VH-VL binders against TRIO and F-actin-binding protein (TRIOBP). Designs and how they scored, part 2

Target 1, 110 residues: TRIO and F-actin-binding protein (TRIOBP), of Homo sapiens (Human) (q9h2d6r1778to1887)
Amino acid sequence: LNFKKGWMSILDEPGEPPSPSLTTTSTSQWKKHWFVLTDSSLKYYRDSTAEEADELDGEIDLRSCTDVTEYAVQRNYGFQIHTKDAVYTLSAMTSGIRRNWIEALRKTVR
Below, E stands for the ipSAE of ESMFold2; O stands for the ipSAE of OpenDDE; V2 stands for 0.75 times the mean of E and O plus 0.25 times the DockQ between their complexes.

## First folded at step 1 (VH-VL; framework fv_vedolizumab)

Design Ve_c1 (at its last look DockQ between E and O 0.04; V2 from the best seeds 0.00; counts 0 for: pae E 9.2 > 2, placed apart)
Fold by ESMFold2, look of step 2:
Structure Ve_c1 (fold): chain C 110 residues (1-110), chain A 123 residues (1-123), chain B 112 residues (1-112)
Amino acid sequence: as target 1 above (110 residues)
Amino acid sequence: QVQLVQSGAEVKKPGASVKVSCKGSGYTFTSYYMHWVRQAPGQRLEWIGEINPSGGSTNYNQKFKGRVTLTVDISASTAYMELSSLRSEDTAVYYCARDYYYDSSGYWYFDLWGQGTLVTVSS
Amino acid sequence: DVVMTQSPLSLPVTPGEPASISCRSSQSLLHSYGYNYLSWYLQKPGQSPQLLIYLGSNRASGVPDRFSGSGSGTDFTLKISRVEAEDVGVYYCMQALQTPYTFGQGTKVEIK
């Protein structure tokens, strides 16, 4: 049932919607998680063992997603998921991983 | 310039505890996970756990859960590993190791290692 | 836990000749988009481990191009195209698919 899984990082403090601007502060930190894409949400866990135990770190409701776009970050390959209530900033290790995640997310929200 | 420097060797008796420090220099300490790995004489490397310096969240190898505690002191750019209820089989060199790449996206491999701390537990 | 198995465990080499080390995992390490959660490390005598290869086949910064990683899924190979005297030590593979992250037994490479 799961369409895609993998490691990415998410910025600790999601931005306000609709907010295309990046505001960098010394208090914002990237946290790595094991991300799991489902039919309606992007769930994330400490690791794949936590996924097996259903010990969720967080969840992004894709039913309210309005846009998924590349987004410039200091390092690595960033993108944003815009939802009705929040903007989430993620990063992938390579541009190919980013492209494949954006494609998968866009398919899910269509 | 970029380095991890660990505390010196320790000799302990069974049942005691040990606390090893690992100071990061030349990089933004809170942007990288810190891992701990040990190597008993003649044995393979063994992952102990990891800590995110931002917020202090941890993930432990189940083998050590209940005996190991990972902490950080952000102001000192220092990570700590404390191992309690020591046994002779805990005799090993203990390493700290940083994830690859700045900004926490490089959590799959260890690009920088400390010099190692020998902990000897004599029966 | 994912079990990592290396072969050979001991590999005597002559400087200037090629060397090859195998690593097998008990589960596939392949990411759905073609990346493998596998890295290789060299521990030279009396030193800490140092990263050689990440994501199965990528050389870490500063690693000579005589080192190459290949393989996918459960079977991986580290090759040294022309061994130098400084390459002696113990080579380890590590999986990062799931915690606990686990290492192979090591392959001791030494001059014969």
Scores: ipSAE 0.011, ipTM 0.640, lowest interface PAE 9.2, mean pLDDT 84
Fold by OpenDDE, look of step 2:
Structure Ve_c1 (fold): chain C 110 residues (1-110), chain A 123 residues (1-123), chain B 112 residues (1-112)
Amino acid sequence: as target 1 above (110 residues)
Amino acid sequence: QVQLVQSGAEVKKPGASVKVSCKGSGYTFTSYYMHWVRQAPGQRLEWIGEINPSGGSTNYNQKFKGRVTLTVDISASTAYMELSSLRSEDTAVYYCARDYYYDSSGYWYFDLWGQGTLVTVSS
Amino acid sequence: DVVMTQSPLSLPVTPGEPASISCRSSQSLLHSYGYNYLSWYLQKPGQSPQLLIYLGSNRASGVPDRFSGSGSGTDFTLKISRVEAEDVGVYYCMQALQTPYTFGQGTKVEIK
């Protein structure tokens, strides 16, 4: 099985405070990761070595994916993966790479 | 055979709109992005925009400032480019071009072109 | 936008002689994987553009081996080892690194 792999960045967004009484200041941050697309998930690692070591940093369940769309971001070329649970914001270094990933991801959406 | 066939030449007045069609055949229409490129007399080729027939997502050259609308009719394997608020400088041959998508590496190029459609804008 | 600059803009050639066309991009077209988002097209008189070279150095199907593409990063070259009458037309380089895709000015190859 040949999986699509490559470097992209994912935007880490802070969660909403659990209580309105608690004031929390959080900053979104772009983090570069090595992404691996499987039939049912998009996994990401620190790098390819981490992949080989099975040191997973995160995983997006594509079984619940509803849409993949381009998304304007400040850096590079952004897009979003829409799932039933959350929206993930990613970015690729080129518009071409973005298109390639969007196409690949959309193929996994049923 | 694999080919793109475009609609015939158009003559329009300034301020009018034109809609050019591009019919694909011999391949899976929804599997390739469709691009539009124009060529004004004596000018370089200019990219207008792209559309993914699968889902209908589009990207446009901002130069056209919203005057361009790309659409597809999947059932007819046909892509359309509509350009509104026509100006004399819009006079050009308009081409549709298929984007060959290289799955494994994310690279592409235009491996198939339509025969072109001349759009003349004159008062 | 990425600016593509070709040289020369006009290239008269004697049949059988070689030809060389340069294409320079305002930014590197080289991806970290080692591929360049650069393609070459030929537009013969009265015809649509046709693909010659993709990813910098790969000949498209049906393209004679007298055509070759080379270069990386910001500097690319299309070479014709032996120009034939059928090679007359305007040659364009194109970058596909980012939108909008942009073309060079074109190089008009003519027979002397």
Scores: ipSAE 0.020, ipTM 0.665, lowest interface PAE 6.4, mean pLDDT 89
Fold by ESMFold2-Fast, scan of step 1:
Structure Ve_c1 (fold): chain C 110 residues (1-110), chain A 123 residues (1-123), chain B 112 residues (1-112)
Amino acid sequence: as target 1 above (110 residues)
Amino acid sequence: QVQLVQSGAEVKKPGASVKVSCKGSGYTFTSYYMHWVRQAPGQRLEWIGEINPSGGSTNYNQKFKGRVTLTVDISASTAYMELSSLRSEDTAVYYCARDYYYDSSGYWYFDLWGQGTLVTVSS
Amino acid sequence: DVVMTQSPLSLPVTPGEPASISCRSSQSLLHSYGYNYLSWYLQKPGQSPQLLIYLGSNRASGVPDRFSGSGSGTDFTLKISRVEAEDVGVYYCMQALQTPYTFGQGTKVEIK
């Protein structure tokens, strides 16, 4: 049962800088993923084929989501998913896609 | 029958404000975004901004930011566009248009338009 | 802003003959789900614009099959296989890839 699917980018570091001893990942690096919204989580995959194979790249637990807000970014149309533990910054290709995602995500917020 | 009905023509002096209404009927007003588009005589269509009737959130074209205010009255199924500090170049037909959302995948196009409201700015 | 350019600006057509309108964008409109975020509208004299084609190639409800949209990325075409008197008006393409949404300058289709 999925509510919404689509391509978006997510900021690699959701509020934690990379460890200098473990990674060389930039804190400003954007990564494109295929996102799938369910009633309890926002899952993201490398592509739709990975979704069919259930090969997850990451997951945001929406049960802990407190707010979803528009957020200005350099890459297209940004927004943030606020959870009790972290803030995730995402970017959609068009303002319309951002609006759809914010509305769909807000339906899961208490 | 699904339709958008706009308020009547307005004649304003430079520096005044105008408020145009757009009443939706025959559909769930809060399920679709409302856009405002204008057309000056003999010129192309120009997007002004959008509003989500459900939450009242707005997004404006930078060209009009600071002069335009979009609002809705959910109980009346009516959207409003207020444009302030009017200039002669604001003379145009102003349209409201519904942003059709097929499902949660996002398609973004204007499937239903109001009849237009002529706003004339003259001294 | 994404700039939309239409050609020709004026298109006189003999009834029953085909018509073709070009729309070019300053950047690719091919994004998310592989869709082109481009729509076509017809504005008949004295009337509001009406939707003809959405997402590049899909006909809106009630639009005759003599209308077709094609193209991808930056170059799009609206074709009318056989122009009828009721098709007279100004045709506009619009991009919805990013705000502000922008329109072409319009193509006026007239009967000869």
Scores: ipSAE 0.006, ipTM 0.597, lowest interface PAE 11.8, mean pLDDT 84
ESMFold2 (binder alone), look of step 2: mean pLDDT 91; pTM 0.945

Design Ve_c4
Fold by ESMFold2-Fast, scan of step 1:
Structure Ve_c4 (fold): chain C 110 residues (1-110), chain A 122 residues (1-122), chain B 112 residues (1-112)
Amino acid sequence: as target 1 above (110 residues)
Amino acid sequence: QVQLVQSGAEVKKPGASVKVSCKGSGYTFTSYYMHWVRQAPGQRLEWIGEINPSGGSTNYNQKFKGRVTLTVDISASTAYMELSSLRSEDTAVYYCARGLYYDYVWGSYDYWGQGTLVTVSS
Amino acid sequence: DVVMTQSPLSLPVTPGEPASISCRSSQSLLHSYGYNYLSWYLQKPGQSPQLLIYLGSNRASGVPDRFSGSGSGTDFTLKISRVEAEDVGVYYCMQALQTPYTFGQGTKVEIK
C-alpha cells in the first residue's frame, strides 16, 4: 500500500509572537503535525491518537497536486507541494525523511 | 493583558446539556488552540479536548466523544464547550486554557480561565 | 492512554527547605524533535492551575528560579530549592506527547 505516516512541520500564516510565559527557538510560522498520506490526500492531525479518531487539523487534496519539489528552508529539510489552488511548504527532520515523502507524494502527480 | 473569562456556575439535572463559554482578550484569538480541562472535587485534572479557532478543527478525549462539542465564535473571541447527557459524575469545575501550537512547542497551557462549576444533581 | 504517576502524593515541608516531586510516565515522552512533552503546573488553593515548566525543563515566564524541572523519557523531577509560603498547593505533571493529554494524581505541598 502507498501509505506513509510521520511527524512534519507545515508553514502556516504568521501568528502573534510566542506567549511571554513561553520561549522557543522555532519560528512562529511553523506548525508541527502528524501527517498521514493516503491515495487521494495528505491529512494532518494533532497526533496519532487523533488520527485513529479521525479528528483532523487539515488536509491537502492531492488530486489537484501538480508538483512536489525540494525547497530550501531555515528549519531542517524543506519541500513544497504545489496544487492548482495553493503551494504548501513543509519541513522534515532529515534529508532521508524528506526524500521518502517527496517520492511518495510524486506518485499522486503521475 | 491576556485574560480568559468563563461563564458562571450551572446546576443541571441528569440527562440535560450544559454549554460553558470562555472569552479571550488581550491576544489574537486565532493564533492559539483552546483546550478544555475539568476537575471533579478532590480529583485530578482531566483533559476533555482542544479546538483550533483557525478553521475550527477539534480533537476530543475518547471518554467524552459523542457527548462533547467544542466550538468558537471568532468575531466574539469566545470558545464554547457543550456537554450533553449529563450524569452526576460530570459534577466538576470546567476550565478553558490557552495553548501554543507552533513547531515543536505545544500542549502547554500558559493562561487558564477562572473555572466554571457545573453541578449535576436531581 | 499514557498513565502519569506522581510521588509523593503529600509533601509537608518546612519553609526554606528544598522539595522534590517525581513524575513517571507509562511510556517515553521523548519521541519528537528530541524534546520531552512534559509540563508542570501549580494549583494554589481556590485558584486555576498555573504553568511552571514546559518541555521538561524550561521555566515559564515569571516563574522564580527556585523552580527547576529535569528528567527525560519516563522519569521526571520538579525541584523547589527553597520552599516559600506562596508555593503551597497541588502540583501536577502533564504529558502532551499523545492525546488524550493526561495528568498525574497531584502532589499536595503543605507547610509543616
Scores: ipSAE 0.000, ipTM 0.598, lowest interface PAE 11.4, mean pLDDT 83

Design Ve_c7
Fold by ESMFold2-Fast, scan of step 1:
Structure Ve_c7 (fold): chain C 110 residues (1-110), chain A 122 residues (1-122), chain B 112 residues (1-112)
Amino acid sequence: as target 1 above (110 residues)
Amino acid sequence: QVQLVQSGAEVKKPGASVKVSCKGSGYTFTSYYMHWVRQAPGQRLEWIGEINPSGGSTNYNQKFKGRVTLTVDISASTAYMELSSLRSEDTAVYYCARELYYFDSSGYFDYWGQGTLVTVSS
Amino acid sequence: DVVMTQSPLSLPVTPGEPASISCRSSQSLLHSYGYNYLSWYLQKPGQSPQLLIYLGSNRASGVPDRFSGSGSGTDFTLKISRVEAEDVGVYYCMQALQTPYTFGQGTKVEIK
């Protein structure tokens, strides 16, 4: 049931889980994670082994997603997932990977 | 400029616990994962676990799970490794090492602490 | 766990001669974005390990150009074009594709 999986980076913050308002902060907090897209959320893990163990590092509720847009960042190819309560800033290794993730996310969100 | 400075040598009895510190300086502490690696005398390096200082999330090698606890004090830029139920086989030099967990900058430890000798002897 | 195997485990070298160390992994270390998550470290007697090579082939800052890393997937090589006295120590490869991160057994380079 998972639509897409892959490596990306997201801004991390002190504390657990990440505060949505802090995900728009500086690039010094970038961390790579293994991302898993489902029909209702974007989950992220330390790696695929952590996914098998269901040990989440974080989760974005896509049911509240309002927009997915490209976003200029200092590291690689950035984009943002806007929700009613927060904005998440992510970075993909290549422009093609970013495009594929944005398309998959927009298709999931309606 | 970048330094990781560890606490001094420890001598413990079997069954005790030990807590080793690793103080980072010269960089943004929360930007790097902190890893712990040990080396028993004459043996290979062995990965114990990692902590993300910004999120506090930890990941432990199954061999040490249940005995190891990794923590950080962000205000002090210090990481801690606590290992409980010590055995003679835990006699080793324990190292901290940092990793920038990003696409083109991850997968390696660019700076290591000087090491802390932990001796477990009755 | 990913098993890392080094060869040889002991390598006596005459100063000025080349040295070559092999590292093999039980599974591919090549990430889908084109990076091999393999690094090499030198541990001099009584010292902490120090980074030599990262992401398969990139030389770390301050590392002399006589050191080079090559390979992809499961087969990697560290070469020293001409060994100097200061290169004595134990060399380790490490995989960081997945946790637990794992090291080879180490290769002890000694002067003959």
Scores: ipSAE 0.035, ipTM 0.722, lowest interface PAE 6.0, mean pLDDT 87

## First folded at step 4 (VH-VL)

Design c1 (framework fv_daxdilimab; at its last look DockQ between E and O 0.05; V2 from the best seeds 0.00; counts 0 for: pae E 12.6 > 2, placed apart)
Fold by ESMFold2, look of step 5:
Structure c1 (fold): chain C 110 residues (1-110), chain A 123 residues (1-123), chain B 110 residues (1-110)
Amino acid sequence: as target 1 above (110 residues)
Amino acid sequence: QVQLQQSGAEVKKPGASVKVSCKASGYTFTSYGISWVRQAPGQGLEWMGWISAYNGNTNYAQKLQGRVTMTIDTSTSTAYMELRSLRSDDTAVYYCARGHTIFGVVTYYFDYWGRGTLVTVSS
Amino acid sequence: QSALTQPASVSGSPGQSITISCTGTSSDVGGYNYVSWYQQHPGKAPKLMIYEVSDRPSGVSNRFSGSKSGNTASLTISGLQAEDEADYYCSSYTSSSTLVFGGGTKVTVL
């Protein structure tokens, strides 16, 4: 009944298909959000106040998720969510937080 | 909206105990924590500790170990702070404040605060 | 009993910018990105202005900005207004898993 929630950062890239691209120039930067895992999606907000007001910053549809795996990043403890439409790169503040998110996401993936 | 309603001012004698309440409303109480912070007259803020409403875990400031107990009642969305063996230098305004939680660990920034409860301990 | 050092007072004229420093050690301000700033008007509860060094809660003016360099965090108030006259406290997470506040800074708008 209670959704899993917490602070993470997400890499601000276009929802580009997961196929490798030779275009390596990126305007991407890490953006910190308040993430809320539902039974079918991972929603994110500027903070918990925005969540209470339902002011969504973005949403990752988990119904088409094919994999959730650790991924090396420079900032913190990274992982990726692979979907039919895009690959999302996130980072958690600690390895334990990353582990718990990956476990929760994998349970949600159908 | 989010509110933290604290119990009224109290006057106590040295050696007594005081129990301050903090009733939360406008949010899912069990997804957050409550920190207690006090402020003596003309002085700055002093962190006392926190309690997680998710799992009941506590963390107290070392100088208050053995004198303070923090509890929650999830059925009434209320947090309590009890301070025992009161001294005159415990005279202060006592605040409760909401902290975010990650897996039952309360974060150390506080987005909503109670109005404070003045506790006066006679010399 | 504060471990964090703040100036006792800072003053400025309306429309000016002021900066409040908060100096700790590598065991708190320098070691963690869990620095917060609170504004307190006389007789009122503190109000969160900045968390995690530089993040603003929803509803806090962008005139308030935070930063950190080494063991020193800073709060900058631009476009100073009469209502900014208050006490300001920094806080930091510590390596002992506790919280410490600075001694407070009285901001006077001249």
Scores: ipSAE 0.000, ipTM 0.586, lowest interface PAE 12.6, mean pLDDT 84
Fold by ESMFold2-Fast, scan of step 4:
Structure c1 (fold): chain C 110 residues (1-110), chain A 123 residues (1-123), chain B 110 residues (1-110)
Amino acid sequence: as target 1 above (110 residues)
Amino acid sequence: QVQLQQSGAEVKKPGASVKVSCKASGYTFTSYGISWVRQAPGQGLEWMGWISAYNGNTNYAQKLQGRVTMTIDTSTSTAYMELRSLRSDDTAVYYCARGHTIFGVVTYYFDYWGRGTLVTVSS
Amino acid sequence: QSALTQPASVSGSPGQSITISCTGTSSDVGGYNYVSWYQQHPGKAPKLMIYEVSDRPSGVSNRFSGSKSGNTASLTISGLQAEDEADYYCSSYTSSSTLVFGGGTKVTVL
């Protein structure tokens, strides 16, 4: 089985254009989300309550995934999901959590 | 049982090239990377680079860039390291070691090592 | 000259605890949780003792432990035994996506 849920952090994609009046400086580019692995995508939510309400913060289409690789980051234990459209950088709290996520993603990816 | 079997000792003259082989067995070769580490007599360990057995991607130490080439042959589960324009200070034991990676792109530590290949560069 | 600084030698008596330091910069040891330690007996290949700062491979005695504070990683060997007499090397990932080793520490069991 390739179904898995858990907390991880993801590095934000390049920010949206600045507002017409004022730019907002982010405190941190890393965002902690509740991740849910399905047979075709990795979905992420603010928390498990948002998952129940199906209120997505984001989604990675695993059908377009080309690679899943370990990746050195300063924040805990990093890895990247490479797709045709983008590269997503994620961080797990322990090396064991990272290993388990990469194994689960590998089973889902062609 | 995981094994990395390296080619035998070599004696080379300055200016020559050497190609060391590392034959892997006991695991899925294409799920890991191979790193090369050398050790001059009485000296410490020096990382040379790694190659992914998954996609053939390489990353070399800056000091060796331009003189080293790492390749793989997936049909024989063998990694190769070629060092060109040999100097006397290239005399060392050359180790191959399995890198921890699921797609072979990044190596952070080495869990299994070959026994080493002594390369002596002398006139 | 080694990229990471280790003491040249450390000695102890059987049953004693010893600690080996490995000092780098914020671009290697201080920047990433990708520090490993290797044991090398004369004429032998190195053996992985610790990876990702503090994790032990299967088969490595729990007398060996790893830690990190700031730019310094440490390997501690408790209950020192004659067979622990060897050279020990630390290694770290760097911000240049390369690996570097320390100069090595000769451990002598008195």
Scores: ipSAE 0.006, ipTM 0.612, lowest interface PAE 12.5, mean pLDDT 83
Fold by OpenDDE, look of step 5:
Structure c1 (fold): chain C 110 residues (1-110), chain A 123 residues (1-123), chain B 110 residues (1-110)
Amino acid sequence: as target 1 above (110 residues)
Amino acid sequence: QVQLQQSGAEVKKPGASVKVSCKASGYTFTSYGISWVRQAPGQGLEWMGWISAYNGNTNYAQKLQGRVTMTIDTSTSTAYMELRSLRSDDTAVYYCARGHTIFGVVTYYFDYWGRGTLVTVSS
Amino acid sequence: QSALTQPASVSGSPGQSITISCTGTSSDVGGYNYVSWYQQHPGKAPKLMIYEVSDRPSGVSNRFSGSKSGNTASLTISGLQAEDEADYYCSSYTSSSTLVFGGGTKVTVL
């Protein structure tokens, strides 16, 4: 199986779903990670070597994913993964990359 | 096909109010927002604000704060823009435009536009 | 909010490539990748040509491309055609969660 992989950034603290905001005001909490999309989760690592070593930094359970939406962030192209438990804010370096990830992730939305 | 049908031209006196309508069709109204942009004769585009058809949230240009009100009627898929205390420099073509909205967040571009409504303010 | 800065006019001959600049600040063009470009023919409503700096809506000619560097976004029209003669406006999201337009550029095809 070929999973989608690539570099993106994620905000440190996943937020609660309540109030949608137009943008994030700070980039101080952005963390660059190597992301791996599986059929049920979005895993992220420090880098690809960490992936090979199974040194997981975090994981988003996509089984509870309710939506994936664009989200305005500074400098990059942001989007959010909405789960029943939390909202995760991510960003990609290009709009194309963001689009590809959003499309891929939306396939997991139930 | 997406369409934004705006109300007809208006002629108002200074101090009066005008309410322009924008009827949307060809798409799920509540999945998007409506932005209002005006253009004075021979001038450029000026963003006035937007409203989410999802939850009714609004954001107005600071210049128009207190003088503009944007509303929606989801039952008729119609957006309204009311501008009060009209003055001569409010003379312009007023456009409504569709903006993408996700959970009340309006995106940053407008892919469909109405044909515009001329509002003339004169004594 | 002050309008983004565009040249008043740009001209070119058929087949040439022209570029329109849109200069803002770190609070708009430089801070966000949410720059859009609109084409407006006389007596017509604006038409979206580019969004998110470089993405092109369906139906828009690939002769139109967008880019950004620092606080300046650019719209390039390659293979200039008579029908391209119009006013072009840039717009950007701002840190105040608002939009701002450029002053507009009149493109003339010689």
Scores: ipSAE 0.163, ipTM 0.798, lowest interface PAE 2.7, mean pLDDT 91
ESMFold2 (binder alone), look of step 5: mean pLDDT 93; pTM 0.951

Design c10 (framework fv_daxdilimab)
Fold by ESMFold2-Fast, scan of step 4:
Structure c10 (fold): chain C 110 residues (1-110), chain A 124 residues (1-124), chain B 110 residues (1-110)
Amino acid sequence: as target 1 above (110 residues)
Amino acid sequence: QVQLQQSGAEVKKPGASVKVSCKASGYTFTSYGISWVRQAPGQGLEWMGWISAYNGNTNYAQKLQGRVTMTIDTSTSTAYMELRSLRSDDTAVYYCARGHTVDFGRVTYYFDYWGRGTLVTVSS
Amino acid sequence: QSALTQPASVSGSPGQSITISCTGTSSDVGGYNYVSWYQQHPGKAPKLMIYEVSDRPSGVSNRFSGSKSGNTASLTISGLQAEDEADYYCSSYTSSSTLVFGGGTKVTVL
């Protein structure tokens, strides 16, 4: 759903599409951001005040998204957003939050 | 209503092969994976392997590598598990179970629906 | 041999609270939030009771709760009832992208 917002963590570097074997990711590589889902992108900010000021930390273009899938990470509830050029790894605090985000993202992707 | 209907009990001699079927209904077959778990009489659960109904990718327990093959038939929503070179210690109830297909359809972390089990007895 | 260590048996009286431990390593229970618990009555298939450490499927009583500390996951059954008498198995995802089960715990309601 457009207007979906919340705290999640994202891995610093976009990666290549994952192999069948999963690799553990440490929490020290993760950065917590305030995420805002729009109809064409997933934007993230330092916090909700930065969102109000439109000070982006990053943005994932959902128009190039090919898939959104759960992904095992060492702690918390991970998932990946696959685009034609990169793979973004994210982590939500609960399984319910992850489920809701994946569902919302799948509804907005082309 | 989700159902996993397994084939009937089998009695085999050592050295034979057995192929157990698991027919799924009540959900989109290709959106999930199927795991196979066995349980010898009076013993615990042992994971055998997993197959994605999405892309047919498999992952088998190391102990069974080379003796087990898992396949799917998407036209009938059926998963199969074939175990070769049977030994007496393969006597067990064999369960199929539905797992969420995640991480590009190759991993499952838990099983929400289980078949009734198929008893396979290996004796001479 | 079981990959995860569970006590062979736990007993309690009706209304009591009991806890079953499931101990692994940093490569399974300690490394991931992908621990599940299954209940098995004699002659029946296992039933999912808890997934992703602490989540309950619809229809599972809130008397069942899951938790994890370090390499040990726990299943707690509060308000113990006669129908809780069963075998309980923990399971965990591993760093080898496989699944393993604990040896099982027989719960007896005395």
Scores: ipSAE 0.007, ipTM 0.637, lowest interface PAE 10.4, mean pLDDT 84

